# Designs tried in a protein design chat: VHH binders against Pyridoxal reductase, chloroplastic (PLR1). Part 9

Target 1, 350 residues: Pyridoxal reductase, chloroplastic (PLR1), of Arabidopsis thaliana (Mouse-ear cress) (q56y42)
Amino acid sequence: CSNNTSNITTFKPLKLPLFWPWQKVKMGPLSVSPMGFGTWAWGNQLLWGYQTSMDDQLQQAFELALENGINLFDTADSYGTGRLNGQSERLLGKFIKESQGLKGKQNEVVVATKFAAYPWRLTSGQFVNACRASLDRLQIDQLGIGQLHWSTASYAPLQELVLWDGLVQMYEKGLVRAVGVSNYGPQQLVKIHDYLKTRGVPLCSAQVQFSLLSMGKEQLEIKSICDELGIRLISYSPLGLGMLTGKYSSSKLPTGPRSLLFRQILPGLEPLLLALSEIAKKRGKTMPQVAINWCICKGTVPIPGIKSVRHVEDNLGALGWKLTNDEQLQLEYAAKESPKSMIQNIFQTR
Short names: E, the ipSAE of ESMFold2; O, the ipSAE of OpenDDE; V2, 0.75 times the mean of E and O plus 0.25 times the DockQ between their complexes.

## First folded at step 1 (VHH)

Design r05 (framework vhh_h_nbbcii10_fgla)
Fold by ESMFold2-Fast, scan of step 1:
Structure r05 (fold): chain B 350 residues (1-350), chain A 122 residues (1-122)
Amino acid sequence: as target 1 above (350 residues)
Amino acid sequence: QVQLVESGGGLVQPGGSLRLSCAASGFTFSYDSYYALGWFRQAPGQGLEAVAAISYSGGSTYYADSVKGRFTISRDNSKNTLYLQMNSLRAEDTAVYYCAADFGYTWDYDYWGQGTLVTVSS
């Protein structure tokens, strides 16, 4: 983990840097908060029980995040269910437009959206039009980051080049400030980086599942490649869909489809949950705060989901401090001792 | 290697019925890996519309208002197959139907099939 004090060569008080929760990190041409928020639950009726009556609470959670210096919000054109498809982008756009805290500075929010690699998106022009549709739903003129949601390399490799050309055109037309990818493995990450570089387009971000439950060989290799090539890793599911919160056990499962996975994985997480609990207690922090802080300490930008004001309040406590190298190693060792981990996203390429 | 293959589409008269199937390959339901499975459709000249979805256990289902009471989604985990029973079909149901699998990682649908055409006309 890099430490802000590691660059200090004097012990005199006036020479020490201030460590603030609002310190920004570089992500390509962008300056982002060390933690962002995902909006994948917004409009998702099946997995998170979304209802439109929740919109006021989600807006309050969004405003709280802004008030506390969060400027990165991740969404997708596929987020939402049924007739609410695209609802996540529509809600985020509405909240940004209506924000009193931003008042005329709406462009200071970094919106990262993901464009689905749908089988009918067969031309670069269709992919550019997907970007324009997202801008329309978000009610903004330019995205912070336009992302390809997943690679088609394993099942439709000819389509992938078309989608990459779409990303190039979005950047060249000024529709996005930066381009990124999601669910790309080590080999495909290098390939797209090199492809974009030949077209004069920098690859800004790689969004992958990364947490104490998802730090296998491939995740570590992706992180190494990101560091080498100047790509920022955006870590999704930093709390393992809620398994790292300490709220759940074999006798207290979440409602909905997540309970099926939790039933299988939670019994095998005891060493990791114990280590998280002990470090949280020692630090006067919560287990989610420790798990998110671990992602930040690894140099990633985690994007936990916004579901309520309480979740945002708690997650904000992950900022403004750092786990020691020893504490990070203790958590990593405990994760290795745990007989279960998250299944890798199968959309993640080689 | 993970692939979804739809079948059962075809031409049917208004008021008729069809049963669509979606066979998953490269991954088995015996590993409890699917959180939710769903059906989407795209009518000629129109955008994508979600039709129905079902949780892994079959305990939770969602239906678009346009199909409630007419369509029934079900799954057979032992056969790695998702079904959509379509009754009282209307001309407006004419579309390419896609199945999709959500493994719970991104809260969207991770894998998509190639589609099967359903035409309702007399």
Scores: ipSAE 0.000, ipTM 0.111, lowest interface PAE 18.0, mean pLDDT 81

Design r06 (framework vhh_7qbe_3)
Fold by ESMFold2-Fast, scan of step 1:
Structure r06 (fold): chain B 350 residues (1-350), chain A 116 residues (1-116)
Amino acid sequence: as target 1 above (350 residues)
Amino acid sequence: QLQLVESGGGLVQAGGSLRLSCTASGFTYAMGWFRQGPGKEREFVASISWSGGYTYYADSVKGRFTISRDNAKNTLYLQMNSLKSEDTAVYYCAAEYYGWTEFDYWGKGTRVTVSS
């Protein structure tokens, strides 16, 4: 009788939103699903082992997400082959254009892309042109959210103001419905919020590393600021690059470059992985579903990576239920007891 | 420790049918069937998502084999119809906890022999 997604309607001819009791989340002028998906792995051969033979499965995974009411997809102009060619955006754009579920309604998808703070992007006009280039690759007329990928405050503070002016112009020209930032720390988050506000532009989202492995003081401060200022926190790496899945151990590491990170962190996660496993078992859920549900329970919008149909199916099971306060506390205590956590992203500011 | 136990193998005449079962000792994410014939490497046969909504088949078995699962019983099935001598193999049940395009747990196998 109990399975991990008994409340989720999937693979049905009817398209039903599966977010009850979880309602749509307000993000500035946008109404988004309580969980979205990230496309960092799309076109990334080195870290994620991407191959073009995977494109058909990725498109099926995308359609499955849409069918189940997911409307938020996060990408970046720096994602892909590593030659700054926007391969991830190109794949997402192709899938949106070809979507049977969206036929004639491509504007119902909220595309959130991130613009890299490259050293040659020295004018607001260049940054607006970066947005236009992303729209071309995505084959859409307007972005849901245009985001600055990281702050230059620590090494090029004058460039940052130029990039902020670029975000203002994107919004004023109607190229983006909302403006957000990524990897902004507490101090810079307040500064950009105030800068944009004085120019009539609301700051809608702040994307930051946030998970049971990334609940440091900075993340908690960012969450507090977001709540105070009406900014939605988008939580990236909600599964810790796969460490919270229960699939890996000290004796069973992933292939590729992630194995180096896992060797250093995974052995120190036993208390947290045990707590996730026990709650998952008790609930008839998977460990990833519990970890993602925890992010949603904290009021964030997680964007786990979309790699296969099976990953999307599992992650959808994070919706339609919620952890009790006691279960959330148990996970948080176990995380605090674990001697290891995710390394803070090097692009995150103060 | 997750355990997978296959059953239902045996001897069958060409053109006949067999149903294989695999019972898991606990929750499984994706599940699949692989086989290894005499003098061959292990090859993919079929897989099914945890919800049962998505299935994948090797070209050699499409239209003849049907994979299904009963999550209430923690059991995976492979209905094999129109069996051919080329289907003779040891059939292995495989299970994945989360899904990183790899199967984490394997059964010991069940033998299927198709007589011509």
Scores: ipSAE 0.000, ipTM 0.176, lowest interface PAE 16.7, mean pLDDT 82

Design r07 (framework vhh_8dlx_2)
Fold by ESMFold2-Fast, scan of step 1:
Structure r07 (fold): chain B 350 residues (1-350), chain A 118 residues (1-118)
Amino acid sequence: as target 1 above (350 residues)
Amino acid sequence: EVQLVESGGGVVQPGRSLRLSCAASGFTFSYYAMHWVRQAPGKGLEWIGNIYYSGSTFYNPSLKSLVTISRDDSTNTLYLQMNSLRAEDTAIYYCARDYWGSYTFDYWGKGTLVTVSS
């Protein structure tokens, strides 16, 4: 009865002055590009090797994304390591404010930030204040999407209700245009949807780990619930932290802590990597472009990370075309044949 | 091999209740979302509802007040409880396995006939 169809057309003309070979998708009251970008690496010295000398390159990458029609950028108040905590929001805010491409149209950018469910955030007022702090760091008056970063249901269920009331108040006060959640499992997704609905607040997005490496029963159940309830799934780690790029092997590991995970998973990905490589060659595309396009074809909005101008250039090639149903099935069968997959995020709920 | 076997069908009076079962074998049942679908004589398929591995259920809005779907992972069994049966509920009832939770069905049973008559 429901179809696994992409929202991408091969080409649809937009209003002057630019024509895009794709169209925007609905996300509650928002109109977003079919792919966004995540900023987890910005200010993260440990996992992504961030240095402040990279800021000029990151700004160029941001401008390139804007020039090519990308309007969704995901960040979080917890992004940045040590004294750089909140740095991702500060950098994104700076880039939006200084953008030559926007020049007074800063409100055309959809900023999605995530508020951490810290154990000391015990009142709805504190959670609203977390939103205000993010607005201050971003230097904007209103967020596109305000998100709860993870559920406390499994360890602090009374705190969760307080955080949900915080989301309601953010929406009612006009601090956010839409509300969403991250790392919510099937049961909690339905519960928060119903809770918000009784308060007159639509749940517009659910952000979860979703990729060819994260097609487990839980991810697909969440996708089906999102489709049923009119929620847009935002897929994070669409490239499996880089494992689906084809750049890495046992002899060519990434720097930092990711190398531990890669040593465990990469050897078990041969069928999937071969299928990605074959389809990429057939299409004249890269493996990352195919993997991202697959997420879009499933009706999700992937948010690959911005690390460099090169990464943005490559990821933009995921737009303006679509995998056939047969190609999607080939990738899904290859993923199922692969003996390894991504480890579930520890904050992912039931 | 994957097998789904529906049971519990038969002739039932209008206004009464009936519970259908679907016995699953040949796969890890607890990993899959399961659906109920029916086909009235000479009509197309009508989706009834589903149950995810977590126990969450979704129903066809026109049938929600009349049916309940449940599962018992310890016995690999899917259930459809139907209440207040009407003549228009006469159909062959199928259980179907959801290929990775996407409403793409890779296996379903042969069906069980339910006839509602007075």
Scores: ipSAE 0.000, ipTM 0.209, lowest interface PAE 13.2, mean pLDDT 83

Design r08 (framework vhh_6qgx_2)
Fold by ESMFold2-Fast, scan of step 1:
Structure r08 (fold): chain B 350 residues (1-350), chain A 119 residues (1-119)
Amino acid sequence: as target 1 above (350 residues)
Amino acid sequence: QVQLVESGGGLVQAGGSLRLSCAASGFTFDYYAMAWFRRAPGKEREFVAAISYSGGSTFYTDSVKGRFTISRDHAKNTVSLQMNSLRPEDTAVYYCAKDFYTSGWEDYWGQGTRVTVSA
């Protein structure tokens, strides 16, 4: 029952002035890097054009993230298009298992997966089995964070209580070290926190769309609730699906369905893109690095997507420095002046 | 039982050099990132340098970039900090720390090794 490491004398947590990769932040019982990475693109043929020939590059990108102190990787049991459903979890599991640096320490990384609220998942036992299936695909014995992917409150409120009981059982059975939610609005976030707390289960994370394109009243209210209740906000789409990179224009759109969103939103982003460019030039940084750094400055843990080695290299440069309060305000005013923003995920509750 | 033993500190004149060493035992050294922190009198501990588990990546606080070099020796289970062009502002007690991916920095804070840089 005693750990060898229990002989360590523990001091008060150190405040580090800059967002270094080894400057861990608390997420329930977990300590995570200030930025993680998402694996939504892995197996996504529709939006990213995923092919299995890309797996070697994705593995190199994953190793680069590990080498630079990143320990949080987010995936989902629903990630992967059509026949590739679950492929993101399978690839992440393979990369963790094969990692030279981890060598038998698969649990040294924090794996966060999300369980879909499918209409046929009607019992708590079925939801626990979803967790076991994810563990099998990931080839690990325990998840860092088990998350409910979206709330059913608006269309199947009785199912939601069953799914919440599933999260409780996952925690009690030791299948997950912590539980979290995704796409929960302010009202539902308070409700699940209270439900779990009365059952002795801490809610450690709330994952929502949050960026300079998604900082409306609802996101700010969610952030306020997270701060009050000791929940860490995980910010997904911190680059607005790539719109905040400065690499796209009306003459250079991304391939696939993203081009439809870019046609509608990108022309209205001139004030924000200009502000990002000016600060990036002043700091010797890139626009994506500034946008990600802004999310961290707001106290969130952003999870930009792993799509290539180049994207990971660039995003890692978001760490090791910090925007001033004046720079943050400049970006926020520019975002407010931009006539377009990201549409809320249709599964996000109130 | 995790043990981290720092050594190599001393008194040196401004512009001089020192090499600090940390001997690690009681855990699988090759699986963990290692770091150096320092604490000047009346101040909180501050990050100085870190090295990844493989040794392929290193990180430094801005005030020591280009002057300090962190390295590790897997055969000897040691992490070292080569300190060049020392300044009076570098005067502090230096501490070695082991990272743990899911728990952050596991603080094993002995006496450290004292570095005094005279003007």
Scores: ipSAE 0.000, ipTM 0.211, lowest interface PAE 16.2, mean pLDDT 82

Design s01 (framework vhh_7z1x_3)
Fold by ESMFold2-Fast, scan of step 1:
Structure s01 (fold): chain B 350 residues (1-350), chain A 123 residues (1-123)
Amino acid sequence: as target 1 above (350 residues)
Amino acid sequence: QVQLVETGGGLVQPGGSLRLSCTASGFTFSSYAMNWVRQAPGKGLEWLSGISGSGGSTSYADSVKGRFTISRDNAKNTLYLQMNSLQPDDTAVYFCARETIYYGSGSYTFDYWGQGTQVTVSS
């Protein structure tokens, strides 16, 4: 079942949350739309075939998201391949700065960026400078959320404490409104929460792989901890890298490196894909819309990728309605019946 | 810790063949899918081929399909790329890369890269 609570009073009309973009959810001190968007494809020549000629289309997609009440955009300082490293932040910054839709209210956009735990980032000062570099690329004076991209606990535990101190300093200096983490497992999530609490810094968000393909024991435990500690789970890969779209089969694989993963996993997803298709048809929705809506029903904030105007338009259809508890259970049982699921990210900690 | 070292590049005539090798150390090689990526002068990165950890599944970019063959020897921690029918536009620096699911928003990418090996196809 969903962890969402209805707002009901005896003396007023019943108001149920239907995940409209204006029905914001709390994320620490922030107020965000029930779904955000990720910018992983922007500047990624290797996986997505990014070209500068795509910039106008990406800007149009960004404006469409804003027009429909989306205010959360996730990026990272490591997004962009080769010479285009940091390009995702540069494009997002340009689109925010030049936005006609924002009408001078650029700071109403919640920008969440992630700082890579590179092996050469060995001081808290270097990590604060990484934040300053991101602010420069984004052309903004303050981030909504500053996130540590992955934990170093399993291979460089002393570096992790330094990076945590960097997050504390970013918050104390007013460079970020909130602090988050990405790819943190249950044990490390509790540890950083407690560490930050001793410094007066609230942990706002935990971004992890979470979808109908990624609802194993560890993911559910992370969700439980987030609920208990008042942390919002940001669900990345809500469509399983595209496997939950219904667009791919053994005879129609995606181009690029994803094709290897799809060959291994797609044939084992038949029960889940059939359940998604049936619910989508019954509801007059698309399979991606159903898969994203399921993430929202679980109390997470999914961040599907911005790839085109059409993808944004389709994903926006995940909002304004809600799967029933029975439909959610049907999808979850179908996922458990499926012989395959997504592999957990190897950088996700215990 | 993790290291990837490419060898086998060089100068070759159009229509010729080269075999690239990538030796891996510092991790359990058979647990990771491996990829070959190239970068031509003044151009961006181009993914060429990937192979699953077991070697049971392979995939190729359309530009190299039928000409290049990826393989691996898990006992020797070595990845290979057999390149046949080489063309001048195959001139590039070739990298091997370890595959992982990238962080955030549904992308996946490579967490470790070799230094690259130069392949020049010229008459």
Scores: ipSAE 0.005, ipTM 0.432, lowest interface PAE 10.7, mean pLDDT 86

Design s02 (framework vhh_h_nbbcii10_fgla)
Fold by ESMFold2-Fast, scan of step 1:
Structure s02 (fold): chain B 350 residues (1-350), chain A 127 residues (1-127)
Amino acid sequence: as target 1 above (350 residues)
Amino acid sequence: QVQLVESGGGLVQPGGSLRLSCAASGFTFSSYSSYALGWFRQAPGQGLEAVAAISGSGGSTYYADSVKGRFTISRDNSKNTLYLQMNSLRAEDTAVYYCAATEYVTYSGTYTEYDYWGQGTLVTVSS
């Protein structure tokens, strides 16, 4: 049996913040850390190999993120495999409620959840009730950001207006501090911004796939529109589901369905992976840290997935430093030289 | 580091005009800026109210019903300055006018959404 108490008083290293208060990013009325964390892996057995036995380590990873100034956590009511029971939201809510690191400051955590555009959500009242259900699972009184998970414009345009009215009502009722969207393309992003603004509701965030693997014409157009309209871009999959980590090859694929995507894309990423490796070695950083730092340098707020204490430890190393303009250009050039990139999300609209 | 400094206030007769200026430092105005800018006022014994707001691009503006058609908000990105042109001034326009900046683009113009504030400039409309 080990003694948890030190037998000798040892000097602990001074812990400096990874970023300063003035480096926090504004998202509407919110002040968030320059990087957040996504919880897509929480409850996802198929893509991430989640098991309930991992909950203790996920809680430790969450506490480590809080200790290092992270206050933005992204989830969704559709996250979790096997059931539509909001398992990711339930885990996040439990961790916030039980947090020793927060010590009664639970309201300092910015929770961003996404409401699925399910075909049975046909009234604004049903969408408001989806928000109330998320609040119940999270065990909080108000969300930082309530987000529409995807646009129905391409297949059910009349439903989209109903869902937009739901977002308006969530804001008016004080259930959310801010409203955002996910997987909205340039055209629909402008339309929802103007729709909400006319009704007195500001659009604070646009969450899209954005990384060195996902900097095509549409992503650059979305970024330009976000800058123009005062919307903050939340970059999801900043590591390309793990392809930018340098841990995988044609002979060392991840388990599950991701292996199919990796087989198609990973062989075509050699120039980009080489550039990431070179800059990482020069900086004494890891490839994931460089890839995440690039997203931050572009003015986005990346939300890499949190699965383990090791993932959080590594990703936190993306903070507290900045890539030079030349390093950013080197990475962008290498990405353009790479014959493959990430496939656009099937629900992303124009 | 972010600072907003108002100027141009003073005493004016009813029906007169004034132009307020707000010089911004610590951040840059651009056509793709995330910063929305606004004017708010506080009359003696009253709460703070929104007057006008302009989007980061300058393409969208908001005006309170009480000032529509009389006041014009504008920005000059090259001078990093926000303006409020006030025409046909009324006694009820008497207030301290504040310049404010936020990353929050809204028609509501509520002061709780604005992060950076100037010190204010007094406008008195009196015969």
Scores: ipSAE 0.000, ipTM 0.116, lowest interface PAE 20.8, mean pLDDT 81

## First folded at step 2 (VHH; framework vhh_7z1x_3)

Design d1 (from c21 with Y103W; at its last look DockQ between E and O 0.75; V2 from the best seeds 0.00; counts 0 for: pae E 7.7 > 2)
Fold by OpenDDE, look of step 2:
Structure d1 (fold): chain B 350 residues (1-350), chain A 122 residues (1-122)
Amino acid sequence: as target 1 above (350 residues)
Amino acid sequence: QVQLVETGGGLVQPGGSLRLSCTASGFTFSNYAMNWVRQAPGKGLEWLSGISGSGGSTSYADSVKGRFTISRDNAKNTLYLQMNSLQPDDTAVYFCARDTYSWGFEDYFDYWGQGTQVTVSS
C-alpha cells in the first residue's frame, strides 16, 4: 500500500520585497491597490472553460492575491454563462467570507461590480434592485463601487437617464460606497460626471479598455478627463486578452473562441511583442508584468483577469517597480508601429 | 430588437449530414463575428466554431474540425453550419450566438438563438 503522499506543494506566499509600498491609490473615497483583479473568468464556461471543480483553485488564487495586498476585485452581475449567471459575484462573496483567516484583510476588500444595462431595466428602482441582487449574491451589505457597465446613450437615451438616477439612488441608500462607469467615451463621461455632481454624488472611477493594444486618442482623452476631474481610470484587458503575454503567435493560437480574434490581431504585433520581450528580459520580468506595469505607469489601475494561482503570482510581479520613461516610450512606439490595435467596444460612447 | 433564429436541425443517421442556418435581424450582421455553440443532454455549453464579420476568418473546436464548416451570407443576414460525418455524440441543441468579444465586451456572447435540436441516431 504505497502511500502516494500527494505533495500538495503548499504555495509559499511570495515574500513581497520590503519596499513593497502598498502604494494604495485613491479611488474616490476608497483606497485600492495599484492593481486589481478581474473575475470575468469566474463562471464563464465558453471563453474560459469554467467548471465548478475549479472553485478551489480560484479561491486559492483569491486568497493569494489578498495575502499579497490586492484589495480591488472587479466583477459584474452579468458574469457567468447561462445558468451560472452571477456566479462570479457568488464566488467572490464566498471567498471573501471564507478568508477570515487572513488577519482582517477581508475587511479591506473593495468589490467593484458592474451592472448591465439590460433592456428590461427601465426604471431607477429596477436598477437599484439589480444592486440589491448583487449584494445578495456577494452576501455583503455594501459594495465598494457600483458601476454602470455600459452607456445606453447611443440607442436608448431615456434609459440612460434612468440608469444614472439609479446610480444616485444606490449611493444615497448606502448600497455602494462609490459609483463608477464602464465603457464611457470622453463626452459621455463628462456628461455623467456633471449629472452626478448636480446630484451630490462623486464619480470615482471610469473603466475602459486600456493597454498597449488600446491606447488610442480616445483612451488618452479619457485619461486626461479623468485626471482633470479626479476620476480614477480602471484599465480592463491590460494584457489584450492574452495577446501581450507572449504565449501566442500567428502560428500558436489559443484554443476556443479567442482564436478567431487572435488570428485577426496577432499578425503585425511583432514589433510590440519584441519590445515587450526585450524590456522584460532586461528587467528580469515577464512580458505580462511589463504590460501591466505600463498601465500603472500611465496612472491607471489595471485589472487583469485571474483564474489560477500562477496568474496571481505572475501579475504580482508587475508591482514594486516602474518602467522608465524611455522604456514606456519604446513600448508606445512599438505599439504604434503595430498596424493592428484591439477592437474597441462598440458600446464605447464618444 | 436583436433576433437570432436557428433552423435546419433534425434527426439524422450516423455518418449523415445536416446544414444549420441562423437568421439574424435587428443589427448590422456583417459587423459582428458569429458563433455556433451546442449543448448536449446533461453537458455544458460547448463552443464549436466562429466566423469573423466579413467571413474572412474562421475557427473551429478540435471536436468538430474537419467535419463542420462555418460560413455566412451577409447579404442574407444568415449564418450557416455545414455538419458532415455526424456521430451520436453530436446530438445536442445547437445555438447561434453573436460575438461581442470582438468588440471588447466582457460578455462574450450577448445574443443567442432559441436553438435547434440535432439528433444523431441509428
Scores: ipSAE 0.041, ipTM 0.472, lowest interface PAE 3.3, mean pLDDT 88
Fold by ESMFold2, look of step 2:
Structure d1 (fold): chain B 350 residues (1-350), chain A 122 residues (1-122)
Amino acid sequence: as target 1 above (350 residues)
Amino acid sequence: QVQLVETGGGLVQPGGSLRLSCTASGFTFSNYAMNWVRQAPGKGLEWLSGISGSGGSTSYADSVKGRFTISRDNAKNTLYLQMNSLQPDDTAVYFCARDTYSWGFEDYFDYWGQGTQVTVSS
């Protein structure tokens, strides 16, 4: 974006930076940045080492994201370890309310949260009340996206219909601008799309594990359905919980519970990690930036997590450029050559 | 109804051993990685060890490596923690926790037992 080109739209085509965060993408009736941020680490003591002393730094990270055009933040009513359950939503709400950069503009933030399909949520009214509780923790009047966190079709199909009615009611009562789903497989995704369409409720998003580590047949089928039906795929775990960063090896595992998963999977990723490293060096980028950029190239909106200003700064480097088609194919081929991939969410349906 | 029940805690002398058990019900035990976590008096939660659903992979916190051994018996729906060379600093309530991160679920410990007290004192 040059001022001399924006003034003279006569001969040379206007060139915008690819994946520029202020050039939003469509997500149903919403406009969102091409990358969002996940807030899973906010309140998570066991996996991510959350301490209350980190809150000011998390707020600074949130404000830096806003300053750089990010408007999508994903959370869930279940985020937070133990007694901190719901803490992620409370922190996000606090940061939105206290943000110096959002004075009078709080509605520019698209908050996406998720409502767990707990076994005690047995009526549509109970599910609507879960949404009201989330709004209370967030201290906002309306969500951008209310998401059903996972399908109950495999074990409680009658509950699922109740939860779908709850999503409809959330929308009709103005509690959400749109609805989404998480961990829905191809068949259930089509079914809920048809159900909501006949009721005039926009299904704007499907959130699944999607990355260079999670791009198998079923995930690609979900992506294809999203493209066909106008549903935006939100990619969670775009870095494979850190496996795609190049920071770890079989002799250098992360601390804490991730080490179990890394021990199982990381040794089988050499072809993919080499391809990521090669392209990152060629482009003057980091391996995380390449992995996130790939998700954006596929037409998804990735939501990497944030814990610090440094993480936001690095992740923002995934924006403003695009992998060539040849680079995308190189990464995809290397991912297919790798003997290991991420384990798929057990709640994801067919 | 997911249920996790820890047993095997108690009082032990420094240098002694205990074996904790966690009996699982209400889910397909072999599909889930399982973990041990503890909370010492006045302290926060500390992850100790994890084991894959099949039992083929294990991991340990540095503080317990070489002293504690995690295992599971999927036929009995039971998780174990063998604790050797116990020291007073190991005094805590010990919890087993069901782990879903191996399946891409964003909340990695969704169910916890009630805990069992381990006290190391002489």
Scores: ipSAE 0.016, ipTM 0.550, lowest interface PAE 7.7, mean pLDDT 86
ESMFold2 (binder alone), look of step 2: mean pLDDT 87; pTM 0.885

